VHH binders against q9p4d8. Designs and how they scored, part 4

Target 1, 280 residues: q9p4d8
Amino acid sequence: MDFMKPETVLDLGNIRDALVRMEDTIIFNFIERSQFYASPSVYKVNQFPIPNFDGSFLDWLLSQHERIHSQVRRYDAPDEVPFFPNVLEKTFLPKINYPSVLASYADEINVNKEILKIYTSEIVPGIAAGSGEQEDNLGSCAMADIECLQSLSRRIHFGRFVAEAKFISEGDKIVDLIKKRDVEGIEALITNAEVEKRILDRLLEKGRAYGTDPTLKFTQHIQSKVKPEVIVKIYKDFVIPLTKKVEVDYLLRRLEDEEDDDATQKSGGYVDRFLSSGLY
Below, E stands for the ipSAE of ESMFold2; O stands for the ipSAE of OpenDDE; V2 stands for 0.75 times the mean of E and O plus 0.25 times the DockQ between their complexes.

## First folded at step 1 (VHH)

Design g8 (framework vhh_8ghr_2; at its last look DockQ between E and O 0.26; V2 from the best seeds 0.00; counts 0 for: pae E 16.7 > 2)
Fold by ESMFold2, look of step 2:
Structure g8 (fold): chain B 280 residues (1-280), chain A 124 residues (1-124)
Amino acid sequence: as target 1 above (280 residues)
Amino acid sequence: EVQLVESGGGLVQPGGSLRLSCAASGFTFSSYYDIGWVRRAPGKGEELVARISGSGGSTSYADSVKGRFTISADISKNTAYLQMNSLRVEDTAVYYCARSEYGDWLTDEYFDYWGQGTLVTVSS
């Protein structure tokens, strides 16, 4: 998909292809991180004497990456969501004017603090090589963490694009739920348990296959494996629920944009196929 | 360095109670792991008696022990417990603590680390 062409972004085939590639990226990043120990010192506040900074080594390293990336326009892209919005700085490059695909409040839908907390407390212990410290490779470990965090953030916040596509496809029904502030009704409408199970089954198959994927072998020097069941659990317990939270939070505010930026199109039969497509 | 160390086994009368402990080291309890109690009676195969999520949120029990046994976890002590009440002679077995990665809707249950076992004998 091409964020300079809105029609490609809300195309259901392109959305599905993007979500599938994000799964691949996440699995690859977990495998890269799995070569390191859990290394809790990376995440401990003020473990290292970082000048003029209050936080963990990971917090500092990620925030510095985001500061630099903002200067080269990374967070101008509609699919990039920062962990540390307060460190972003002006770009010295010519501005890119992306068409408005998402609602005006989309940047306010940000669960990165929750992602960071879950990543350090739940995901790292599940994918690390062991529980010890990674004393000789703290920088490399934290760089692998950044790749994991950024890919998780992109996948979860892509729920905003999925929610916009669902809104366009299911307008009358979801509009009534929004007006009633029916959070449970919205969540039920966007949820399909059989599709959820199919996504988890696909992740299990991918996790089993990635140890033998020639493409991954060419990009890695990894000596440990992430168990496929761990990847499935991370999606079931964290990625899918957070994606649904992003979708619900996005939809609850969607009528705010009806006067400014709404190109809604409706088709009842189309919505059923869209919701059954495995998009989350 | 993953280790599971059981304690609390012994001899008890029918109708009595015992509390087994499983102290874990080399990993921290979390929702990524299940802790299970598996028993082996003399001349019999293995039976998964009880299982708990490492976060303490989800439990399951064999039909043979439902209502009599309770599994729990103390995350701050990295320890799982099996409270065994209303013990019967057929509960006599070596009880093992074991760790599995979470996969509650997947077909395979397997444990990657096991304790040495603790003997429970129920006899008059």
Scores: ipSAE 0.000, ipTM 0.145, lowest interface PAE 16.7, mean pLDDT 81
Fold by OpenDDE, look of step 2:
Structure g8 (fold): chain B 280 residues (1-280), chain A 124 residues (1-124)
Amino acid sequence: as target 1 above (280 residues)
Amino acid sequence: EVQLVESGGGLVQPGGSLRLSCAASGFTFSSYYDIGWVRRAPGKGEELVARISGSGGSTSYADSVKGRFTISADISKNTAYLQMNSLRVEDTAVYYCARSEYGDWLTDEYFDYWGQGTLVTVSS
């Protein structure tokens, strides 16, 4: 996806291609994470004496990563959403002026808290090599987790682009639902069961193909391969629903920008009238 | 040996409530498994009515029972439950508890173990 070309960003074909590519990344990251045990200690609050920090080891490490990544403009990108927005720093690199494609409030749509919770409680147990602790690999485990979390976050929050594209395409029908704040109606409108089935079928095939790669051996420890069915389950139970949540949340607010534009136009008209009247 | 044993079925009037239980043995509830309730009505096909992750963190329902049925799990007891409220005559069926290992729950074919079933009859 080229975010400097706004006319291409909301193209459904391009969006689809981006989402398909994200599947590959997520599957690969799951496979990498599967080398390590579940390691619950990594996710326990204050399990380790981290200076000046209240949270889990994962929380700390992820926040530090985001702090570094922010300085290299990662979160200036329209498709990136941080887990810890409060730790972000200014970049020392030249600013990239991306054209505005999404609504003004798009950066406020953030379900990373839910992603993190689901990842540690549901996803990790399903993809880990085992349920116990692996004390010698806590760092490696957490690093792999960060890759998984960031890829999931990007995929799920990409729903904003999907939502915007659908808003443009559906027109009055979706506007009426938004005005009524009909969440169920919006969800029904944006849901395509056949498309979802195709996604899951594709994931199954990808999981099978990627799981057979003999080069995916990176550790001396017993490695567990992620079952393709588990990947499908994760998408069905969490990724797709959370993506829909993002879409719905985005759409419910979509008319806010329209109201502001009308207000500015009305105010501009007043200013123009004032200026034209010669009354200072 | 993996076993699922259903209980709690019976005769109830329309508008009534029942709670089904599924006691599992031979495996431990975890995120690696899904537990589902599948019903088979006389002369009709099978319908997945509810599903829960073995960890208890995720649930799904068929549209036909949404808002009336609640699936839950007690991990400490290795038991899943189906609370059925506002029962209708059309809910009459044999209800089966089923397990899916590392699988999806889109269709009944994704389940690898089944209980013997418990009969629920809703009649005036």
Scores: ipSAE 0.008, ipTM 0.300, lowest interface PAE 10.8, mean pLDDT 86
Fold by ESMFold2-Fast, scan of step 1:
Structure g8 (fold): chain B 280 residues (1-280), chain A 124 residues (1-124)
Amino acid sequence: as target 1 above (280 residues)
Amino acid sequence: EVQLVESGGGLVQPGGSLRLSCAASGFTFSSYYDIGWVRRAPGKGEELVARISGSGGSTSYADSVKGRFTISADISKNTAYLQMNSLRVEDTAVYYCARSEYGDWLTDEYFDYWGQGTLVTVSS
């Protein structure tokens, strides 16, 4: 996948490769975070006397990372979605003009507040080494949190590219459902229960394999650092449903870019015409 | 009605070549679909040997056939091809053309439509 080459972005093989890679990244980040206690103080607003900042320790650290990364063009990339858009600063690097692959309102589709809430209330308690405080490792803990949050955000919001590809492929069916505001019908069209089950089964297998310490060859009590069942539960309960929400929210607005005559409505706009030309 | 029709199978000597064709109807090739060639020999499981995006841009191959097989697609004819060179006795199998489509949960190789298969026999 190359965001400078639109024809590579909505390619099924490239999307599949990206989703599989992001799945591996999420699992490895969870394993890294699992080395630390839950440390609830990290997530409580005003728990620490942070200079010139209201909010949690994690909120501060994540916002500082996003401030720095915005200056080197991270958030110019179409697949990066910030948790704190208000802290982003102007880049000092030369401008990159990525071709528009997604609809004009794509930047308004952002579920990061919900991701952050679920991460702190559901995910951290499930993957952490213990439920208490670990005062000597708060910074390391929060750095691992940032990696988890950013990988979850990227994976979930990648649903915008999936939705755009589906709109292009299934235009007639989706357009009818959008006009009727048929949320249930859209969800049905983008859902395959058998494939979802296979993905969850694969996650279970990966969780068992990736978390196992290979240096424990001689022990009969080999266990992953994160319970594989917890990884599966997180995907089933949060990652998949939030990705569907992103896709539905994106699709419901998709005709906003198609306010013209029959030709524009039927073609799905410029992107659909470009793909239909045989260049994709 | 989606249909995939294979052709080009047959008997060939070791070291020979065959070209399989997969004619698709009921949908149009696009980047939204992958076309794969899956083979099954008697008593063995399924093996995905080659995959191409419906746009014709991206391809992948199983290690067992890499360098010998080439997959391609003619979008204007809505047809995919598998060029098989340097054939070996162990390439003997029924070869199926299959289509997959995507959503965020299609990260594994899910084929929603299959052809009937075409037999390839490589014998001395």
Scores: ipSAE 0.000, ipTM 0.344, lowest interface PAE 10.3, mean pLDDT 82
ESMFold2 (binder alone), look of step 2: mean pLDDT 80; pTM 0.816

Design m1 (framework vhh_7b2m_4)
Fold by ESMFold2-Fast, scan of step 1:
Structure m1 (fold): chain B 280 residues (1-280), chain A 119 residues (1-119)
Amino acid sequence: as target 1 above (280 residues)
Amino acid sequence: EVQLVESGGGLVQAGGSLRLSCAASGFTFSSYAVGWYRQAPGKQRVVVASITSGGSTKYSNSVKGRFTISRDNAKNTVYLQMNSLKPEDTAVYYCAAEDYWGSYEYDYWGQGTQVTVSS
């Protein structure tokens, strides 16, 4: 996948490969976070007297990371979605003009507030080494949280590329459902229970394998194991449902970029333009 | 478990016709989109034609008007009718089942079938 080459971005095989690779990143980030206790103080608003900031220690640290990373182009990339878009600074590096592959409103599809809430209330308790405080490791804990959050955000918002690829491949069915505002119909159309089962089965296998990999046993931090069943539950209950929400929200607005009232014909036109550009 | 098997390839003279078949097993075929891809020697694999679960079809510009894709869900089979074949159509042809709906899983590929067009 190369974001400078649109034909590689909306290729479903490349999207699938990216999603499969992101599973590894998420699992390893969970393993790193699992070595620390839950440490609720990290997530409690105004727990620490941070100058000129009202919020949690995690909110502050994450916002500072995003401010710094924006200055070196991180959020110019089409697949990066910030938790705190209002803290981003202008990059001091030369601008990269990525070709537009998503709809004009793509940057408005952002479920990071939901991700943060679920992460702190559901995911952390499931993966942490214990439920109490671990004051001597709060900074390391929060750094691991940031890596978990950013990898989850990237994975879940990748649903925008999945949705766009499906729209160009099967636009006629989607257009009918959009016109009817049939949220349940769109969700049913983009849902395949057999394939979801295979994703969960693969995650279970990866979770077991990574926990027993001799290479991982020689790294102190990676030796802290997350139960494979917990990884599967997180994907089943949160990652997959939030990815579907991103896809549905994206698709419901997709006709906003079409110029006339014959959306069925224009859906075909978009695909014809894509094929005619030699991008297949 | 999941299997796609192509057949119908062979050697044919320019201007001739061939009909490729792709037989699917191990998954709910009727809910999948299916595409035909080809790879010529020294070239990248490219899409030729696709058909959605509902029967909507798409073709690359190089084959429009000459090739026709169709499916028979009762037989778990997709076909590619190739007419007015040209030497530049020479390639290994692959069948791929694409879960365009509700899945991050794409694609199941067949082993390919060779098509050679002489001039």
Scores: ipSAE 0.000, ipTM 0.167, lowest interface PAE 17.0, mean pLDDT 81

Design m2 (framework vhh_7b2m_4)
Fold by ESMFold2-Fast, scan of step 1:
Structure m2 (fold): chain B 280 residues (1-280), chain A 120 residues (1-120)
Amino acid sequence: as target 1 above (280 residues)
Amino acid sequence: EVQLVESGGGLVQAGGSLRLSCAASGSIFSSYAVGWYRQAPGKQRVVVASITSGGSTKYSNSVKGRFTISRDNAKNTVYLQMNSLKPEDTAVYYCARYDESGWLDTYDYWGQGTQVTVSS
């Protein structure tokens, strides 16, 4: 995948490879976060008197990270979606002109508020070393949170590329559903239960492999750093459903771009789905 | 996780026939769509045939009418019957899981493939 080459971005095989790689990042970030207790104070609004800021310690730290990273072009990249778009600043690095691969409204498809809420209420309690506070480690804990949140955001919003690739290859069927505003029909069309089962099975195996240290088997009791079943549950309950929401929300608006009407007719009427599978 | 292994390739003269086999391990093989792919030296890997879990088949234009894909779920095997072989069919043939939805090309495992060589 190369964002300077649109044809590589909408290649289903390249999308597949990227999604599989992102699993590793998410699992390792969960393992890093698991070394700390839940530390609810990190997520409580106005727990600390931060000058000119109303929010949690995590909200503040994440927003500062995004402010800095925007200045080095992070959010100019098509696959990065900020949690706090209002804090982004102008880059001081030379501009990179990424070709537009997604629809004009793609940046408006943003479920990061839902990700943040689920992360703090569901994910952290499931992966943390224990309940309660570790006041000595608040900064390290919050940095691990930021890595988890950003990797989850990238994985979930990658659904925009999936949706665009699907629209290009199967436009005729999707167009009919969009015109009828058939949310359930679109969701059914983009859903493959067997693919989802394979993702969950692979995550279980990765969680087992990455979450334990086999070299310590004979010197201490082997403990999984994060229960593999929790990783699977997080994907089943949150990652996959939110990715589908991103895809549905993206597709429902897809006809708003007038210049793409010709592409819809070409992809649906003249392109063999078999040849649009990313290899031929 | 399903593991796929190709076999049945070989050397054959133009106009001849070969039957390739794709054997799978795992109890859920019958629920998978499977595709046959090929790659000639210096060329991109391309899909030539696919079969859904329900038995629906698709073929590339270059092999339509000459190749037949089929499955035997009791044996956890997908076959590619290749008739009227041409020198341009020379390639390494791979089988892989195929995503019927078009959302994702699911190549869970690529085996070593099986070489098919068609002499003139």
Scores: ipSAE 0.000, ipTM 0.127, lowest interface PAE 18.6, mean pLDDT 81

Design m3 (framework vhh_7b2m_4)
Fold by ESMFold2-Fast, scan of step 1:
Order: sequence, then C-alpha cells, then structure tokens
Structure m3 (fold): chain B 280 residues (1-280), chain A 120 residues (1-120)
Amino acid sequence: as target 1 above (280 residues)
Amino acid sequence: EVQLVESGGGLVQAGGSLRLSCAASGFTFSDYAVGWYRQAPGKQRVVVASISSGGSTKYSNSVKGRFTISRDNAKNTVYLQMNSLKPEDTAVYYCTADEYGFWSDEYDYWGQGTQVTVSS
C-alpha cells in the first residue's frame, strides 16, 4: 500500500494485507509488555505529582511521545490517530501532501479514549507477568504500554479505510442504509462471521508460534509469554468490535461528502482471500 | 447451479510443464475472482494463485516466477500454466471462485480437483 497512490490504499486486498501485518506488531508488543507486572500505579490519575498535568503517568508519557512524534510527521500520515490531538506540534520536516483518500471528517472518528480504557482495565491484566508493582520498571512498563496502544489505535482506526473502500465498491447498498440511519443494517452488512473466524484462528496460530520460539530476540529474556487464547479473546472482545464501531461511525456520515453518483453505482465485492501473505 | 471443472493434471518429471484449465458455469464468470489452491497429502489446502475480475494476479511465494494464471471470460475458463515443476508441487489442485467477501454469504465454490504428480 502507497498512501501517495489512492487506488492502492482503497484496494481491499491491500487493506487486508496491512491488517494481517499489523497483527504481528500487536502480538510482539503484547509479548514485550508481558515481561512486566501490571503496575497499577502507572494508570492511576495523580498517582505522581507531574507539573502542569492532571492525569496518569501513562497519560503524561503518551502525550509527550505524541508531541515528539508529531514533530517528525507521524500524525501527517493518514493511518495514524493521536490519543492527545491537543498536544501535537508542527513538524520540522518538509510536509508531505497525501492525496485525499478518506472523507473530510475522518480525523473526527477517534475511539482512542475507549481503547485506553479497555487497555488499562482489560488488556493489561490479561497479558502482564503478574499483578502488583515493579517499582524499578515503571518507565519500561509504560514505554511498552505506549507501543501497544499506538499499534492498537492504528489497527482499529484502519477501519476507516475498510469503510471507504466498501462505500466506493458497494455504494448503492450502503447509501440506502445510511439514508435510513439503520445502524443495525450497516453493522450486519459489514459483518462477515467466517472472515472473523479466520482472523481469530490465524491469531491463535501466530500466538502459539511467536510466544514459543526461543531464537526470537523478543522472547529470549521474557519472564512470561502471552497465552495465545488471551490474544484471541482481546481481538474477539475488543479489536474487532471497535473496528466495526469505527466503520459504522464513518459510514453514517459518509453522504456529507457525497457529490458523485458514480460512487453510489460502483459495484465489486472482490475480497482477495487468495493472497499468499495470508498463509501460516 | 455453480460448477467448476478442472482438467490438465497428470504425471510429469521434474523440470517439466503442465497447463491446468478450469471451466466455470452457473454464474457470471466475469464478475468473480477465480483462483487455484493445492493440497498435498497430510497438509492443509493452500493458495497457489488468483486472478481478479479486473485481471490483477497474485501468486504464492513458492510458485512466483514459475506459474502464470490467466482467464478467458469469453470461454468462462481460468488457466494455470505451470513451468519448472518440482517434486514439492505434487498435490491435488483445486479451482475456486471467490464469492465470499465482506458482503457475501460465506459460500465458496470449489471444483473436484485434479491430481498433479511431479516425479523426482
């Protein structure tokens, strides 16, 4: 996929390949985080007296990372969605003018508050080496959290590209549902139970393979590995449902930008499930 | 009713070539993506090559550069040209039409398969 070439971005096969690749990043980030205890103090508001900041240690560190990353164009990329949009700085690198691929309101579709809440309340307890504090590792723990959060955010908000690709290929079906504000109908239309089952089966296999290979640098010093079943549960309960929410929210507003009858008449239900990159 | 009928399989020596054909009926062939999967004894069925309704092709890494997929919409037929065959290519080859997607009913159309045996 090349964000300078819109036709490659809205190709469902390329989107699928990107989503499959993002699974690897998420799993490896979970494995890195799993070496540390839960360390609840990292997530408690005002646990540490941080000057001019009312939040958790993680909130502060994540906001600082986003401030720095914005200065090197991270959030100019169409697939990156910040947790703290208000802290972003202007880049000192030359701007890249990406062609408009998504609707004008795309950057208003942001479920990162929900991701952060689920991460701290559900995901961390499921993947951490144990409960309680590791006082000497709080910074390393929070850095691993940031990598997990950013990869989850990117994966979930990639649903905007999925939704746009579906709209331009299947516009007539979607347009009717949007006009009726039929949330349930849109969700049913974007849901494919067999595809979701294949995703979960693939994650189970990846979790087994990646968590048990002692030659991988990520596993050589890890005290505990993430159970494959936990990775599957996280995708089933949170990643997939939040991706659907992103798609539904995006589609409900899509007619605000509609100015071309060709988009509503486009047809093509092609999903490239024959790609060799999907083999394990 | 949807039917996919494979032909062209057989026994060939390593380094040889075979051309598989899949004749389709019962659906609007030009609207479908069509592909080839193979299944070796004791292994799972794996993708070999696919061709979209628009003619875009994709290949598994194990066959890229050796196999070529093509389609003839006038004849409702998809082809797999297999060159430089290796013993590892020995498998039953299945033709499939991709009606399954984000919007579909989760039903795949498969042929009965054609055996390809490559002797060492």
Scores: ipSAE 0.000, ipTM 0.107, lowest interface PAE 18.4, mean pLDDT 81

Design m4 (framework vhh_7b2m_4)
Fold by ESMFold2-Fast, scan of step 1:
Formats: structure tokens, sequence, C-alpha cells
Structure m4 (fold): chain B 280 residues (1-280), chain A 120 residues (1-120)
């Protein structure tokens, strides 16, 4: 997938390859985070006297990371979605003008507040090495949290590319549902129970394989860094549902860039724009 | 331009047979896994049969031994041969093309559906 080549961005095979790579990144980041205790003080508002900041230690560290990374063009990339958009700085690197692939409101589809809440209340307790504090490892713990949060955000918000690709290929079916504001109909269209079952089964196998020291297979003693069932539960309960929410929210607004006539005919508006970008 | 089109549905008596066709245009279906799905009124869409790009087949327990899925890569088409049809097979049948590792739970391409009605 090359964001400078629009025809590669909305290719469903390329989207799938990206989603598979992001899955591996998420699992490895969970394994890294699992080496530390839960350390609930990291997530408590005003737990530490941080100069000129109101919030948690994690909120502060994540916002600083996003400020620095924005200066080297991270958030100019169409697949990166910040947790704290108000802290982003202008890049000092030459500007890259990525062709427009997503709708004009795409940057407003942002579920990072939900991701952050779920991460701290549900995910961390499930994957951490134990409950309680590790005062001497707060920085390392929070760095691992940031990697987890950013990979989750990228994976979940990638649903915008899935939704756009499907709108282009299945527009007639989707336009009718959008005009009716049929949320249940859109959810049914994007839900395939058998595919979801296969994803969860594969995650279970990956969790067993990646979370276990390979050398222990020869000793008949299996040790996992993160319980594979916890990885499956996180995807079933949070990653997949939030991805669907992103897709539904994106699709419900998709006609905002179009006159009703243009959207229903798959001509004018977005089609004309994307023809000039080489997507058709 | 990119689409799947189902055909071959209709009305048949219990015990009869139908062959559904799923014709792909705008992409090469031989590179994709293809599934046949069905949806009866008021019920969820469920998988009936699937065939991988390599030719491996799977069937739901309700149709195993009665339905056969196959490919004709030269015609860019996938078929579902339905034998010994039962009233409970009555549904709109959809074909869908995707790859096994697709994460949103959404197949890459869906057809419009074709109605199968089995009387008795």
Amino acid sequence: as target 1 above (280 residues)
Amino acid sequence: EVQLVESGGGLVQAGGSLRLSCAASGFTVSSYDVGWYRQAPGKQRVVVASITSGGSTKYSNSVKGRFTISRDNAKNTVYLQMNSLKPEDTAVYYCAAGLEDYYSGWEDYWGQGTQVTVSS
C-alpha cells in the first residue's frame, strides 16, 4: 500500500495485508506491556505534580510523544489518528501532499477517547504481569502503553479505508441504507459471523505461538507471557466492535460531500474527485 | 465495474435441483476465496458453502452431501449445485468473494442475491 498511489490504498487485498501486519504489531505490543505490573497510578488524574498539566502521567507522556512525532510528519500520514490533536506542531520536514482518498470529514471520525478508556480500564488489567504498582518502572510502563494505544488506534481507524473501498464498490446498496439512516442495516452489511469466528480462532493460535517461548516446547513446559484467551477477548469485545463503529460512523456521513443525485448515480462529487487521483 | 452477479434461482418442488452461478467482472475470482451465503426472511445471513482459491471446499452441516460448490476459472465464475432441495432451503442466496484474513468481518465483494423458493 502506497499512500501516494490512490489505486493501492483502496485495494481490498492491500487493506487486508495492512490489517494482518497491524494485528501482529498489536500482539507484540501487548506482550511488551505484559512485562510490567498494572501500575494504576500511571492512569490516575493528578496523581503526580506535572508542571503546567492537568491529567494523568500517561496523558502527559502520550501528548508529548504526539507533539514530537507531528514535527516529523507522523500525523500527515492518512492512517495515523492522534489522541491529542490540539498538541500537534507543524512539521519541519518538506511537505508530502498525499492525494485525497477519504471523505472530507474523515479526520472527525476519531474514537481514540473510547480506545483510551477501554485500554486503561479493561485491557491493561487483562494483560499486565500483576496488579499493583512498580514505581521504578513508570516510564517504561507508559512507553509500552503508548505503543499499544497507537497501534490500536491505527488498526481501529483503518476501518475508514475499508468503509470507503466498500462504498465505492457497493455504493448503490449503501446509499439506500445511508439515506434511511439504517444503522442496523449497515451493521448487518458489514458483519460476517463466520469471518469474525475465523479471525478470533487465528488470534487464539497467534497468541499461543507468539506469547510462548519456543524453546519451552522441547521441555514440555509451556509458559505464556499473555493469555491467548485475553487477546481473543480484547478483539471480540473491543477491537472488532470499535472498527465497526468507525465504519458505520464514516458511512452514515458519506453523502455530506455529495449532492444526493451525484451519490446515487456514482457520478460527480467523489467519483469525479477520485477519477483525477487514478482510483477509477 | 467490479461486481458479482448471481443467477439460476427460482421456484422448485421439494426434492428438486437448482444450479446457481456467481459471475465475477472487474477482478479475477480465481485469486479469491468464494462463499455462498443465504438469508431467510427475519433471520441472519449464514454461510452455506465455500471454496478457496486453491480449490478446497467446506459445507455447512445442513447442506453437506446435498450441495456442491465448484469453480470455472476460465469463465471467472463459481457455481453452487443444489440437490435434494428442502423447504427450509428457501432463502435469498448471495455469493461473496474475499480472502480468509479479512479483518472487518466484511467480504471483499458481494453479489446482489438470487431468490430460491422450495415448495412443499
Scores: ipSAE 0.000, ipTM 0.236, lowest interface PAE 10.9, mean pLDDT 82

Design m5 (framework vhh_7b2m_4)
Fold by ESMFold2-Fast, scan of step 1:
Structure m5 (fold): chain B 280 residues (1-280), chain A 120 residues (1-120)
Amino acid sequence: as target 1 above (280 residues)
Amino acid sequence: EVQLVESGGGLVQAGGSLRLSCAASGSTFSDYAVGWYRQAPGKQRVVVASIYSGGSTKYSNSVKGRFTISRDNAKNTVYLQMNSLKPEDTAVYYCAKEWYDSGLSEFDYWGQGTQVTVSS
């Protein structure tokens, strides 16, 4: 997948391969987070007297990370979605100008607030080493949280590329459902139960493989760092449903771009419009 | 805690220019984004332009190429330079601070705003 080449970004096979790769990052980040206790103080608003900030320790640290990372071009990448867009700073590196492959409102499709809520209330308790506080590891814990949150955000919001690719390939079928505001119909159209089953089966296999030390002798008891069943549950209950929400929210607004430009009404979706422009 | 006060509105002929100012009080100015919004009689309040802490900017399609937002952190002020004004730009203009809310934030409006009237 090459973000400078729109036709490679909206290829469903390339999107699938990217999603499969992102599974590895998420699993390894969960394994890193699992070494620390839940540490609920990290997530409690105003637990610590942080100067000029109203929020949790994690909210502050994540916002500072996004401020720093924006300066080194992290958010020039079209697949990175910030938790705190208002803290982003201008990059001091040469800018990369990626072609726009998504609808004009794509930056408004952002479920990071829901990701934060689910992460702190459901995911952390499921993967953490224990339920209590670890005062001497608050910073390390929050750093592991940031890696988990950013990889989850990227994976879930990748649904925007999935939705655009499906709209381009299946637009006529989707248009009627969009006009009717038929959320259930759109969900049914974008859902493939066999694909979802294969994703969950693959995650179970990866969780077993990555969570155990392969150098341990068979006579020794092998312990997983994160239960593979917990990884599967997180994907089934949260990652896949939130990805579908991103796709539905994106598709419900997709006709706004068709109505905004009379000249492009007969050209089809973004890929057709972009390729016909002669910019590549 | 931090207050934003708008100024610089007035009556101008179509094709003219105005510069609006948004003056902030308090010590946290450099830490937050500021947006300009406008509301015409009988219509919803809509976003016009935003400037983030690091200087990145966003414009509504209706003003892109005509309006420029900028900030001066030393003076605790955000500016909106409005060029090639049209009668459709007639509205009360507000500036607003973005609040943090678990990674997502919405702008909140302050003050009475500043009236911009563009005659044909």
Scores: ipSAE 0.000, ipTM 0.120, lowest interface PAE 19.5, mean pLDDT 80

Design m6 (framework vhh_7b2m_4)
Fold by ESMFold2-Fast, scan of step 1:
Structure m6 (fold): chain B 280 residues (1-280), chain A 121 residues (1-121)
Amino acid sequence: as target 1 above (280 residues)
Amino acid sequence: EVQLVESGGGLVQAGGSLRLSCAASGFTFSSNYVGWYRQAPGKQRVVVASITSGGSTKYSNSVKGRFTISRDNAKNTVYLQMNSLKPEDTAVYYCAADYPGYEDFSTYDYWGQGTQVTVSS
């Protein structure tokens, strides 16, 4: 997948390969976070006296991280979605003109507030080494949180590319459902129970395989490992459902980019987008 | 009271220009993501242009090259310069700002009441 080559971006095989690769990043980030206690104080609003800031320590640190990274083009990339878009700064680096493959409103499809709440209330308790405070590792814990959050955000919002690819391939069915604002119908159309089962089975195997090196079986160093079943549960309960929400939200608005009064006529907008993206 | 007030709308002939202003009161724009949105009758509200706290800009495909968003943090105001206007640009234009709240440093949307732009052929 090359974002400078539109024809590679909306290829369902390339999208699948990217999603499979992102599983590795998420699992490894969970393993890193699992070495620390839950440390609830990190997530409590106004727990620490941060000058000119109302919010949690994590919210502050994440927002500063995003502000810095925006200056080196991180959020110019089509697949990066910020948690705090209000803090992004102008890049110091030369502009990269990525070809547009998503709808004009793609940047407004953002479920990061839901990701933050689920991460804090459901994911952290499931993967942390213990439920208590760990004051001496506050910063390290929060940095591991940021890596988990950013990888989850990228994976979930990748649903925009999935949705666009499906719209192009199955537009007839989707257009009718969009016009009716049939949320349940769109969700049913994009859902494949066999594919979801394959994802969960693969995650279980990855979770079992990662974190244990047979050549290091006699090491004295204690490693915290996330239970494979917890990784599967997080994907089943949160990652997959939020990805579907992103796809549904994206698709419900997809006809807004059509120029014709007759929004049922898909040839004009779809043909132009296909030609500009290099899809044949 | 937090308020966003839009101004500069009106009636203009196709090919003409208008400059919209969005002024904030009750809070400071300098840290805020600010966007211009528009809504034509019977249609969903859509983003037109946005500007970050640092001045980075984005535009919808329908207005790219014709509209320019800018900010003046000293005046607590964001502008939308609209050139080469088309009848299809006819809509109510809204200013929106994200703002960190007391609950957490999450975005909070403030919306203005809108300003009507009508472009005749």
Scores: ipSAE 0.000, ipTM 0.117, lowest interface PAE 20.7, mean pLDDT 80

